# Designs tried in a protein design chat: VHH binders against DNA N6-methyl methyltransferase (damt-1). Part 7

Target 1, 365 residues: DNA N6-methyl methyltransferase (damt-1), of Caenorhabditis elegans (q09956)
Amino acid sequence: MDTEFAILDEEKYYDSVFKELNLKTRSELYEISSKFMPDSQFEAIKRRGISNRKRKIKETSENSNRMEQMALKIKNVGTELKIFKKKSILDNNLKSRKAAETALNVSIPSASASSEQIIEFQKSESLSNLMSNGMINNWVRCSGDKPGIIENSDGTKFYIPPKSTFHVGDVKDIEQYSRAHDLLFDLIIADPPWFSKSVKRKRTYQMDEEVLDCLDIPVILTHDALIAFWITNRIGIEEEMIERFDKWGMEVVATWKLLKITTQGDPVYDFDNQKHKVPFESLMLAKKKDSMRKFELPENFVFASVPMSVHSHKPPLLDLLRHFGIEFTEPLELFARSLLPSTHSVGYEPFLLQSEHVFTRNISL

## First folded at step 9 (VHH; framework vhh_3k1k_2)

Design m57 (from y1 with E113A)
Fold by ESMFold2-Fast, scan of step 9:
Structure m57 (fold): chain B 365 residues (1-365), chain A 127 residues (1-127)
Amino acid sequence: as target 1 above (365 residues)
Amino acid sequence: QVQLVESGGALVQPGGSLRLSCAASGFTFSSYYMRWYRQAPGKEREWVAGIRSSGGSTSYEDSVKGRFTISRDDARNTVYLQMNSLKPEDTAVYYCAAKRVYIDSSGYTFVSAYDYWGQGTQVTVSS
């Protein structure tokens, strides 16, 4: 309620999820010691002293100033609390980028048709057994109270959070699953594959965005549910999402900002208009219009995290929402690329980031 | 009603020592992040030292490391700053401040908008 901002240590979060397997997240994935490299054209222009900064500052000064002031507060308090205690490694993020390449160099099953059945395991299972038992056509659940292990024939292990359920496939498969199991979700988190101007020639991104418009989100939500959508930074996307929510009979209750910071607490991009890059991402939270539930959520909240070097990875939101009193029993992630405890996850790559390439053995145990 | 009352400020010679105290009331002291700031004439207010709740992990600004020690007495709702080997550069008004910080088991640190400040106590290191 009175919380002004939050800072997330993602490494600590995932370490706590897998501690019972004596695993720790590879720290290299979070060694973002250098600001991100902007487009070379804009850097060349900036170096020559040519600037459109005066015009842009005039147009967006209110929003930029607020985020800059928040970034300074986060840096100052985080430093005092020794949250940013990693030693600076000035390697242009090379180590973290190599770790990301290794993490993404893994094979996972192909997408499947709509499915209703759940294939359960508790402690361990073979990936080949899951595949032969219909993993690509069904849902997989780690039903144990401890993390589980799925092992591929080449010896590659995947570490699955406790009580997580996942499906490799189209997000629209969730509607059949919801109906078949008489299960409604009280929290949905989605990070759709947004069409961007830089990929305008890629049909697949536009087709995936169209699938989002075909989902009947309200029919799988409880009456008082909350939905959280990560959005891209393209012009007009907030208005597009407000219209999309409206079509679903929903209304926006808050728009939060994730501030991406280096290991030293500095924003990953300068607040500079010439780079067309910003150090933050937006999260839109919405509820059903006919729900009388009052959410005690701040309308404009900022939270900060050192991003995992794997592109498009988003921080876990469950404990952040619980902090503001949002109770939920059945959370769902759409377009998932990683798994969370007690969560249903759907996407073409839902356990991509669960492989042993993301983890190392915890030597302290 | 929240109140922070600093005491212990004085005029001391270079190389001397002082112990500042900050008595707190009106909030759950043991759950708050307590810290000291200082402001010298013509300069910005700067953070000096901090002490977390439960266990008292401490942190210091580089120029005071090894010379200053922050401590707390949760039973008496008091935070202290022991200042040794004082230098003329330490001359400033010293402020006690309290901020609610909640650190959960999941890796989130939540920082409150409430930032309580005392009135300050003058420390002069001269001659």
Scores: ipSAE 0.751, ipTM 0.873, lowest interface PAE 0.4, mean pLDDT 83

Design m59 (from y1 with E113R)
Fold by ESMFold2-Fast, scan of step 9:
Structure m59 (fold): chain B 365 residues (1-365), chain A 127 residues (1-127)
Amino acid sequence: as target 1 above (365 residues)
Amino acid sequence: QVQLVESGGALVQPGGSLRLSCAASGFTFSSYYMRWYRQAPGKEREWVAGIRSSGGSTSYEDSVKGRFTISRDDARNTVYLQMNSLKPEDTAVYYCAAKRVYIDSSGYTFVSRYDYWGQGTQVTVSS
């Protein structure tokens, strides 16, 4: 493929997934018109006479230099194609932050003991009925070709993508499920709970990494599988992941960058900010060393999207991989924060972002 | 062999009109995003107008909107720029450019690394 970069309209993606239910994603969740503010004091210094708009000789890594050049190309092309909005609402993203608070103000079941049982439904099902049938311990599958609706006893609706399977629980439950159903995955996507040492205890971060090391990833993968890991921006994490992949008998085939942009196509952080915040996230793709499968994937690739205002939400990757000719029959998302069509999802909050508070209208069946 | 050949540039009086043509060969023209850029001496190249593939929408830089019209003839592998009410500020070398852009139903827009450019055609508007 001669593709240099991609731009995702994530709002349009989710609108397409749920269009058969006549649902539209609340646009406020994607109204990111203001750049993220790394520090109020830093902004005051910038206003005093140091320009954020003028490029300076950078002290940042080669990755930041390359990303800044790519960001300019993305802004220019996206503007020509009318992908980006001309008008900006410089309200410090207040409207989108309020929408995120509303979307997150829902009750979801707590994780408990693991179970390999699958509870299937099509179109409509009561969440209360699913809970009484063991949803809290079981896997739930929307078997239909159309999105499904789960309704809580208080009337709150959750919209489930077609052919999706999910489990509210520990990612370690996946080994039991894989074994019980004689099911191996040909794609694993993971966004582990990476934690910053500066914000919370160092102990919490190390415990999260230990959970990854407790998973026997190779045993649940097909021989020719691909694995895609979102990583944090801390120094040395790429080297740590290469070593972790190596221990799993895997090797890196590509490292992609997600550039987070405003609705106008500008990076959400300036590349030269004082907090060392960067507007991009890294995705490492790996395969088994003994696999002869060729992945026609660019070794370095950039794609851009306006992030949903809900923290830690990642863009869907399946159609991006399909663009490069990669098809999957059994994709799995670990540490899932939202649901995708034809995908198995495991995490403590896999359907939190499926509630009616994420959408603008509902249909009663 | 990919080739873009611009023509139609000329010296014209203020208020006059010109039609620029860009003949394309060596690629599937109907699948490409076609556009016009211009560059005045000592200035950076700037985008002027664009037209999407598959009979798609047109877009214009604000300073030319209402005066310039971009169009394409996929049967003849040609893109046009009709320039009306020309001003001295429009004096520049005009370049035709082609880029493969694939828009899928899932919300992704994929942009090719190859950016094909013509050699340019000079437009001079007397002041």
Scores: ipSAE 0.751, ipTM 0.857, lowest interface PAE 0.4, mean pLDDT 82

Design m6 (from y1 with S31Y)
Fold by ESMFold2-Fast, scan of step 9:
Structure m6 (fold): chain B 365 residues (1-365), chain A 127 residues (1-127)
Amino acid sequence: as target 1 above (365 residues)
Amino acid sequence: QVQLVESGGALVQPGGSLRLSCAASGFTFSYYYMRWYRQAPGKEREWVAGIRSSGGSTSYEDSVKGRFTISRDDARNTVYLQMNSLKPEDTAVYYCAAKRVYIDSSGYTFVSEYDYWGQGTQVTVSS
């Protein structure tokens, strides 16, 4: 195929997953109608401190220029195709932010133990019942072909994608699970919590980054597997990941860019030379060095999406990878905050974004 | 191999009508997003109208809505632009363009970075 870019309607994706339950995502979560405000004071301070890193500044400027050109192409075509909707003359960012706060206002059980045992359900199950059996820290599987429902004692519902399996716990628990079930993954997607703007949470993010160095990723992967890592825009992160991949016996095959856009197709941030506030995120894809499998992936691919207003939410990648001919049977998501069909998901909050606060009834039905 | 050949450009009086045609060859026409652009002297090329594959959903630039109609004949590998109520401001070279656009069921729209362009056909609207 020719060189491409993509535009994702993320809302449409999740609506299709839960159609059998007559549910739609709350559109307010995708109503980012105006550009985000840059922290101009912080940028001024950062700019003074970066004067001795000219090589990195040049490299990121080249990426920014390329992304600015791609943003124009995406806006022009998306406008022609009527992909971009102007829902309101009013700025809906506040409404979208408030919807995100509501979506995150749910209680999820904390991990207290790890186990390789699987609890299966098909249609519905009480979260209280799962907890009373001491099994929420195990692996929960919706084995049905339709989405399942988990309900807590207060009547709050969580909608679980079909064939999905999740575990509330440390990502290291995946090694025990893999061994116990003689199961290897042919796709791993990870969005580690790299760093936060809150100084008091810095220790937590550093610990999570250190966990990556303790994971034996190769032992849970098939020989011809692909891994996909979301990375932050901090200086040196790509080199750090290349070193981690190397330790895992892996090599980078592609680095993709997600362009975050408003509902009108404009980048969420202006393309400034400050580097730490850019409208795009990077995804590094890697394979085992000793694998002779050739991935027909573009080395540089751009796709755009109106992001869900929930902080750090990433778009689903499964169908994007399938578009490029990547066949996989056992996908795994590490550091998960939401669930996908036919996917294993591990994290401290893997079904956080599955609650009824993310969804509404499809009023057309 | 790939060719787009426009025809139908002419001199017409204000308020007149004109039908442009674009004959395509060298690719699977039914899989392509077909569209018309125009360029007046000293101005940048602007998009006028587009028609998607499969069923032919259409879109138009605001200044031509209600006056222009885009259509396609996949059996003849041809896209048309019916231009009614022509104004002097419509004077331009009109270009046919083709772009591969694939819309999957998962919410992704894949767009080729490459455009195929015709050589253009001149439309002049004057007294």
Scores: ipSAE 0.711, ipTM 0.843, lowest interface PAE 0.5, mean pLDDT 81

Design m61 (from y1 with Y114W)
Fold by ESMFold2-Fast, scan of step 9:
Structure m61 (fold): chain B 365 residues (1-365), chain A 127 residues (1-127)
Amino acid sequence: as target 1 above (365 residues)
Amino acid sequence: QVQLVESGGALVQPGGSLRLSCAASGFTFSSYYMRWYRQAPGKEREWVAGIRSSGGSTSYEDSVKGRFTISRDDARNTVYLQMNSLKPEDTAVYYCAAKRVYIDSSGYTFVSEWDYWGQGTQVTVSS
């Protein structure tokens, strides 16, 4: 394909998923009208010397130059196409932050010991039928062609995409589930909770990042599968992931960039090397080394979206991959924070962003 | 063979009108984003107006809003720029350009790397 970049209207995406229920996402979740403020503590950390930092600084500068050029093209074309808002509420993103707080102010059952049992429903189900001892113990599948509804005993509703399967629990539960159902995945998407600079967490707790090294990823993948990993901009993370892929018998086929933009199409951070904050995130795509499958994916690709104001929420990727002619039958999202159609989702928070606090009634219908 | 051929450029008095045409061939015109750019001596090339596929929205640079109208005839593979109330500042070579823009139902807009450009048509606004 000759596609140079893509722009995602993520709000429109979720509106299309839940159209059958006459629902829209709350637009305030996407009212990113102001550029983000850099982390005030970051420069203190940056000033600490690290071996091999010279290479990282050079690579970051080269990526920033390329991304700055792409950001200008995206802004110009998106403006011509009337994709971006001409006026925005300059409230320092207060409305979007409050909307995020409301979306996250929901009580959901805690995860517990995993069950391999799938509980299926089509249109509606009560949350109590999905719980054991106040915890979600099973895999839940909305088997219908339309979105489903799960209702809590207090009347709170959760909206579930069609054909989606989810489990609230440890991502390690996926290996047992895969074996029990003789099911392999042809696409894995992961956004791990990357290690912060917190020394206490590293010393005292088993981190979710350590779980990646305990997962037997090759065992749950089909031979011609694709895996897509969101990575942080911490020094050395790309090299660490290349080593992990290699250990899994995989090789990188592409590294894509998500450019995060305001509602007016401007990057959420200025391209300023002094702040070391960048408006983009990297997505590494890999395949098994012994697979002869050729993916017609651009080795470098940029796509832009206005981010949802909830931390760590990433845009849906399936339609982007389909654009390049790649289809998947059994996609899996690890460390999921929301649900997608026709997708298996595992993590401690996949159900969190499905509550009625994320949605409003579509008055157009 | 892809071709964009502009016509309609002329010398005109301030306050006058001109209609530019751009005839396209060699690609699926109806699915392309069509637009007009201009370049005056000593200035950068600037976008003037754009029109998405049939039934799609039109957009304009602020200085021409209300004076210029872009339209298309997909049956004739032609895009037009109607220019009214012309000013000396509108003096430039006007270029027709085509870009493949694919909009899917999922909310993604995909933009092609390649632009097709015409050779331009000269518009001079002078007394």
Scores: ipSAE 0.745, ipTM 0.863, lowest interface PAE 0.4, mean pLDDT 83

Design m63 (from y1 with G50A)
Fold by ESMFold2-Fast, scan of step 9:
Structure m63 (fold): chain B 365 residues (1-365), chain A 127 residues (1-127)
Amino acid sequence: as target 1 above (365 residues)
Amino acid sequence: QVQLVESGGALVQPGGSLRLSCAASGFTFSSYYMRWYRQAPGKEREWVAAIRSSGGSTSYEDSVKGRFTISRDDARNTVYLQMNSLKPEDTAVYYCAAKRVYIDSSGYTFVSEYDYWGQGTQVTVSS
């Protein structure tokens, strides 16, 4: 495989998953027309040098220089392939932020007593029949080959990918579920709740990252499994994850970069910004040290997408991994915020982004 | 051996027309998106037009839109650029380029590291 980079049309991805229900993703969720910049910071920069044609390029790390060069290639190719909008009016991301607020204005059952029980449905079901049994959160499976529909007591519909299983709860619940069903996973994707570096976060933080130290990852993995962890750009985080992988008897096989771009194909942050804000996120891929499986994955790969305006939403990875020849039967997403076909998903809000507020209803069949 | 050979460049008067051809060999042409670039004396190379590996979706730089048409013949491994209403500003060496792209049904576009270029063909628009 000679693939240098990939560009994901995430909106099109979800449209393809739900096409049998005649659903289309609300395009406003992907209308990131402007670079990310706080108003006060924007005014400061404007006064200092937006009128200047020439800027002194900040000395960047080799990694940032590589990403900047890759971003130019991605913009050029995406423009030539008409992936990117060329003449979009800039709205400072107002429509996308409003769409995100609407998408998040939905209620789902909170985590409480966990159950190992799987409740299956095929086409449609009431949410209360599936998991609103007092304070018990069951594992819900859409066993159909088409997307399913779950309706909440307030009339809100949630659209569930085919063959998906989800659980509202602590990610630690996965160990009991794995044991009870004699089920091991050959792919784990995780986006842990990393805390930000802001002053407010430092003052009032709760260190949710500690939950990772409570997971016995090796117990739920097949021998030749692959795990993929999204990490922040915090200094030292990569070394911390390498130590966690080592504790789990695993080793890194690749570190990939997700380049976040506007609808025009420009990075969401300039590479020369003062606060070390970068337009990319890192994905660390690891395998068990004692596995002889050879993964034909590029060690350093870049893929780009216009991010969904909902905070912390990550692009789907299954088809990207399959492109490089990685096959899996039992994928698991930990800390899930949305659902994927044929995937187990665990988190406090695993189907939050499956509500009708994320989709446009097609009135005509 | 991968090869792209451009032809059709000539001297033409303003308002005239030319058809450029690019014959490809040594790779699976139908899997590549094809494009035309140009470079005028003393200027940087500029993208002109592109056509997808399948489906025939086309794109153009604004300055040539409505005047130039890109097309392809996968059976003959050839890409064409029909240039109409030529202007002195169109004077340049025109290059054919090929890049492998796979667009899956799930929304991913995969782009190859290899970028193949021809030697160029001179187009001069002058009275």
Scores: ipSAE 0.755, ipTM 0.869, lowest interface PAE 0.4, mean pLDDT 83

Design m7 (from y1 with S31N)
Fold by ESMFold2-Fast, scan of step 9:
Structure m7 (fold): chain B 365 residues (1-365), chain A 127 residues (1-127)
Amino acid sequence: as target 1 above (365 residues)
Amino acid sequence: QVQLVESGGALVQPGGSLRLSCAASGFTFSNYYMRWYRQAPGKEREWVAGIRSSGGSTSYEDSVKGRFTISRDDARNTVYLQMNSLKPEDTAVYYCAAKRVYIDSSGYTFVSEYDYWGQGTQVTVSS
């Protein structure tokens, strides 16, 4: 494949998923018209003048240089193709932040028990019927060919993609579910809540990272499966993941970059900033070492999108992988905060971003 | 083998009109994003106009809007640039370029690394 980069219109993607319910994603959630950080040109110039003696700091700087060149290409082509907004009102992202606050102001039941039982529905169902006594202990499946609707006791509606299955709970619950249903996954996508150096080591995020070392990933994967891990920008994380993959009997086949851009196609952060303030995120793709399957994936690939204003929301990957000829029958998302069609999703908040506060009615004349 | 051949370049007086053509061969023309660039002596190449494969949607650099029109004839594997109200600052070598752009129904736009270019055609706006 000769594809150099891709640009995703996330808003258009979710609009297509829910078109049969005449729903559109609230455009305010994608109104990232301003960079996340004020202009730091002086500090950036000062930083660039400093001799870089550490391999990881040097590697990050070289990645930033590569990404800066790619960002220019993406902006030029996207502008030519009219993908980006010609002019946006600069409101310091206030509209998008307010929309994100509204979207996250929703009640999600907490899980205290696990179950292998799947509760199916096709068109509509009440949340209380799917989750005994307010405690989530089941797997919920929208088995219909069209998106479904789940209504909470307070009247809040959640819009569920077709053929999606979700579970509110610990990601470890997937091992029991896999065994009970004799189901193996041929794609796993994970976005763990990574520990950052700005957070004390003993906090919740470190515990979530430690859970990765307790997961028996090989036992739930098909022989020729692919796994895709979103990683943070902290120093040493790629090496830590390579070691984790190795412990799982896996090897890295590609490392891709998501470039986060404003509505006008500019990176959301200036390059050569702090490691955690770069405009890109890394995605590591790996396969089992003993699999003879060849994935015809570019080893280094860049794709860009205007991020949803909700922190840690990641773009859908399945159609991107299909473009490179990779087909999946049973994809799984771990640490999920939103749902995708024909996908199993597990996390403490897997349908958080499915509420009516994320959507508006699409009125066609 | 891919080939793009520009034609129509000429000397024209200010306020005049000119139509450039770019004949393409060696690839499936209808699937390609076609565009025009120009380069004046001592300056970098500048994008002028583009036309997408699907729907024929067009885009222009701000300085040529309202004066230039890009169009394509997929049956003849040709892209055109109609230039009206020409100014001395439009003097440049005009290049035709082709790039494969795949637009997915899922919202992804995929852009090829290969960028095919013609040899250019000279446009001079002067007395």
Scores: ipSAE 0.732, ipTM 0.848, lowest interface PAE 0.4, mean pLDDT 82

Design m9 (from y1 with R52K)
Fold by ESMFold2-Fast, scan of step 9:
Structure m9 (fold): chain B 365 residues (1-365), chain A 127 residues (1-127)
Amino acid sequence: as target 1 above (365 residues)
Amino acid sequence: QVQLVESGGALVQPGGSLRLSCAASGFTFSSYYMRWYRQAPGKEREWVAGIKSSGGSTSYEDSVKGRFTISRDDARNTVYLQMNSLKPEDTAVYYCAAKRVYIDSSGYTFVSEYDYWGQGTQVTVSS
């Protein structure tokens, strides 16, 4: 493909997944109508001072210049195609943030001892029937062609994509599951928690970057598989991941950029090397070194999306990869916080964003 | 190989009408986002109207809404701009442009690096 960039629509993607239940994603979750101006931005500028020199300034300027030019192209075309909304009189960021807080304020089961048992349902089921009380978490599969419904003991409903499988637990549990079911994955997508070891996250199990070093990635991959890793914007992380891939017998085939934009098509942060905040995130794609498969992927691709107001949520990549001709049958998402159709998902909160608080009824029916 | 040829530009009086045509060759026309731009002397080129592939939706710059209509004939590989209620401010060279845009079933938009342009056709609105 000669594709230069893509503009994603996460809201419409999820609307299409749950269409058969007459559900629509709450639009408030995607109403980022103005640039981000957190208190931390001022503190970061103050902290950096004159120390913002050498490699930091140079690397930030190079990336910012390239991304800034791409952002202008994306805004221009998206405006002509009527993808973007006109500027709102009111800043909707607060409403979007409040909607995210409501969506995250749900009760979900705690992780416990792993199990290789798969419990299937098609239309609806009780969460307590799908997940053992006590020390064992099962693998849960919605085997139907339509989205399914799981109800918690408190009456909260969760909407599950068709043919999805999930496990509430340690990502390392995937190795046991893979072996027990003679199942290998041809696509892995991972968004590890890149927080410092001393930093705690609310409403999530504590994890750090070293969890990745305990996982034997090559063992669960097919020979011609593709793996996609979201990385943070800290200096040296890309080189660190290249070394990690090399230890796994893998090599990088592409590094893509997600440009985060407002509903008007503007980057969520200004391009300025005085700040430590940037409006883009990096995705590294890799394959096994001994695979002869050739991926016709652009080496440096940019795609833009209005982020869901839930912090660290990433857009679905399946349709994007299929656009470039990547065929896969057994996709796996590690460190998952939401579910996708026909996908295995593992993490401590894999269906956190599936609750009824994320959705409303489709009145356009 | 790729060619866009505009025609229909003329001198017209204020309040008059013109229909511009753009004949395309050398690419799969029905798969391309077609659009019109204009440029008046001493001013920047501005987007006027666009039409998505295969009978897709149309879009317009605010100053021409209600007066201009963009349409396409995929069987003839041609895009049109019907211009009504012309004003002196519409005086410009009008350019036809083509870009490959694909929108998937999930609403994801994919934009090609190819950007084809015609040589332009002069529209003059004066008494």
Scores: ipSAE 0.718, ipTM 0.840, lowest interface PAE 0.4, mean pLDDT 82

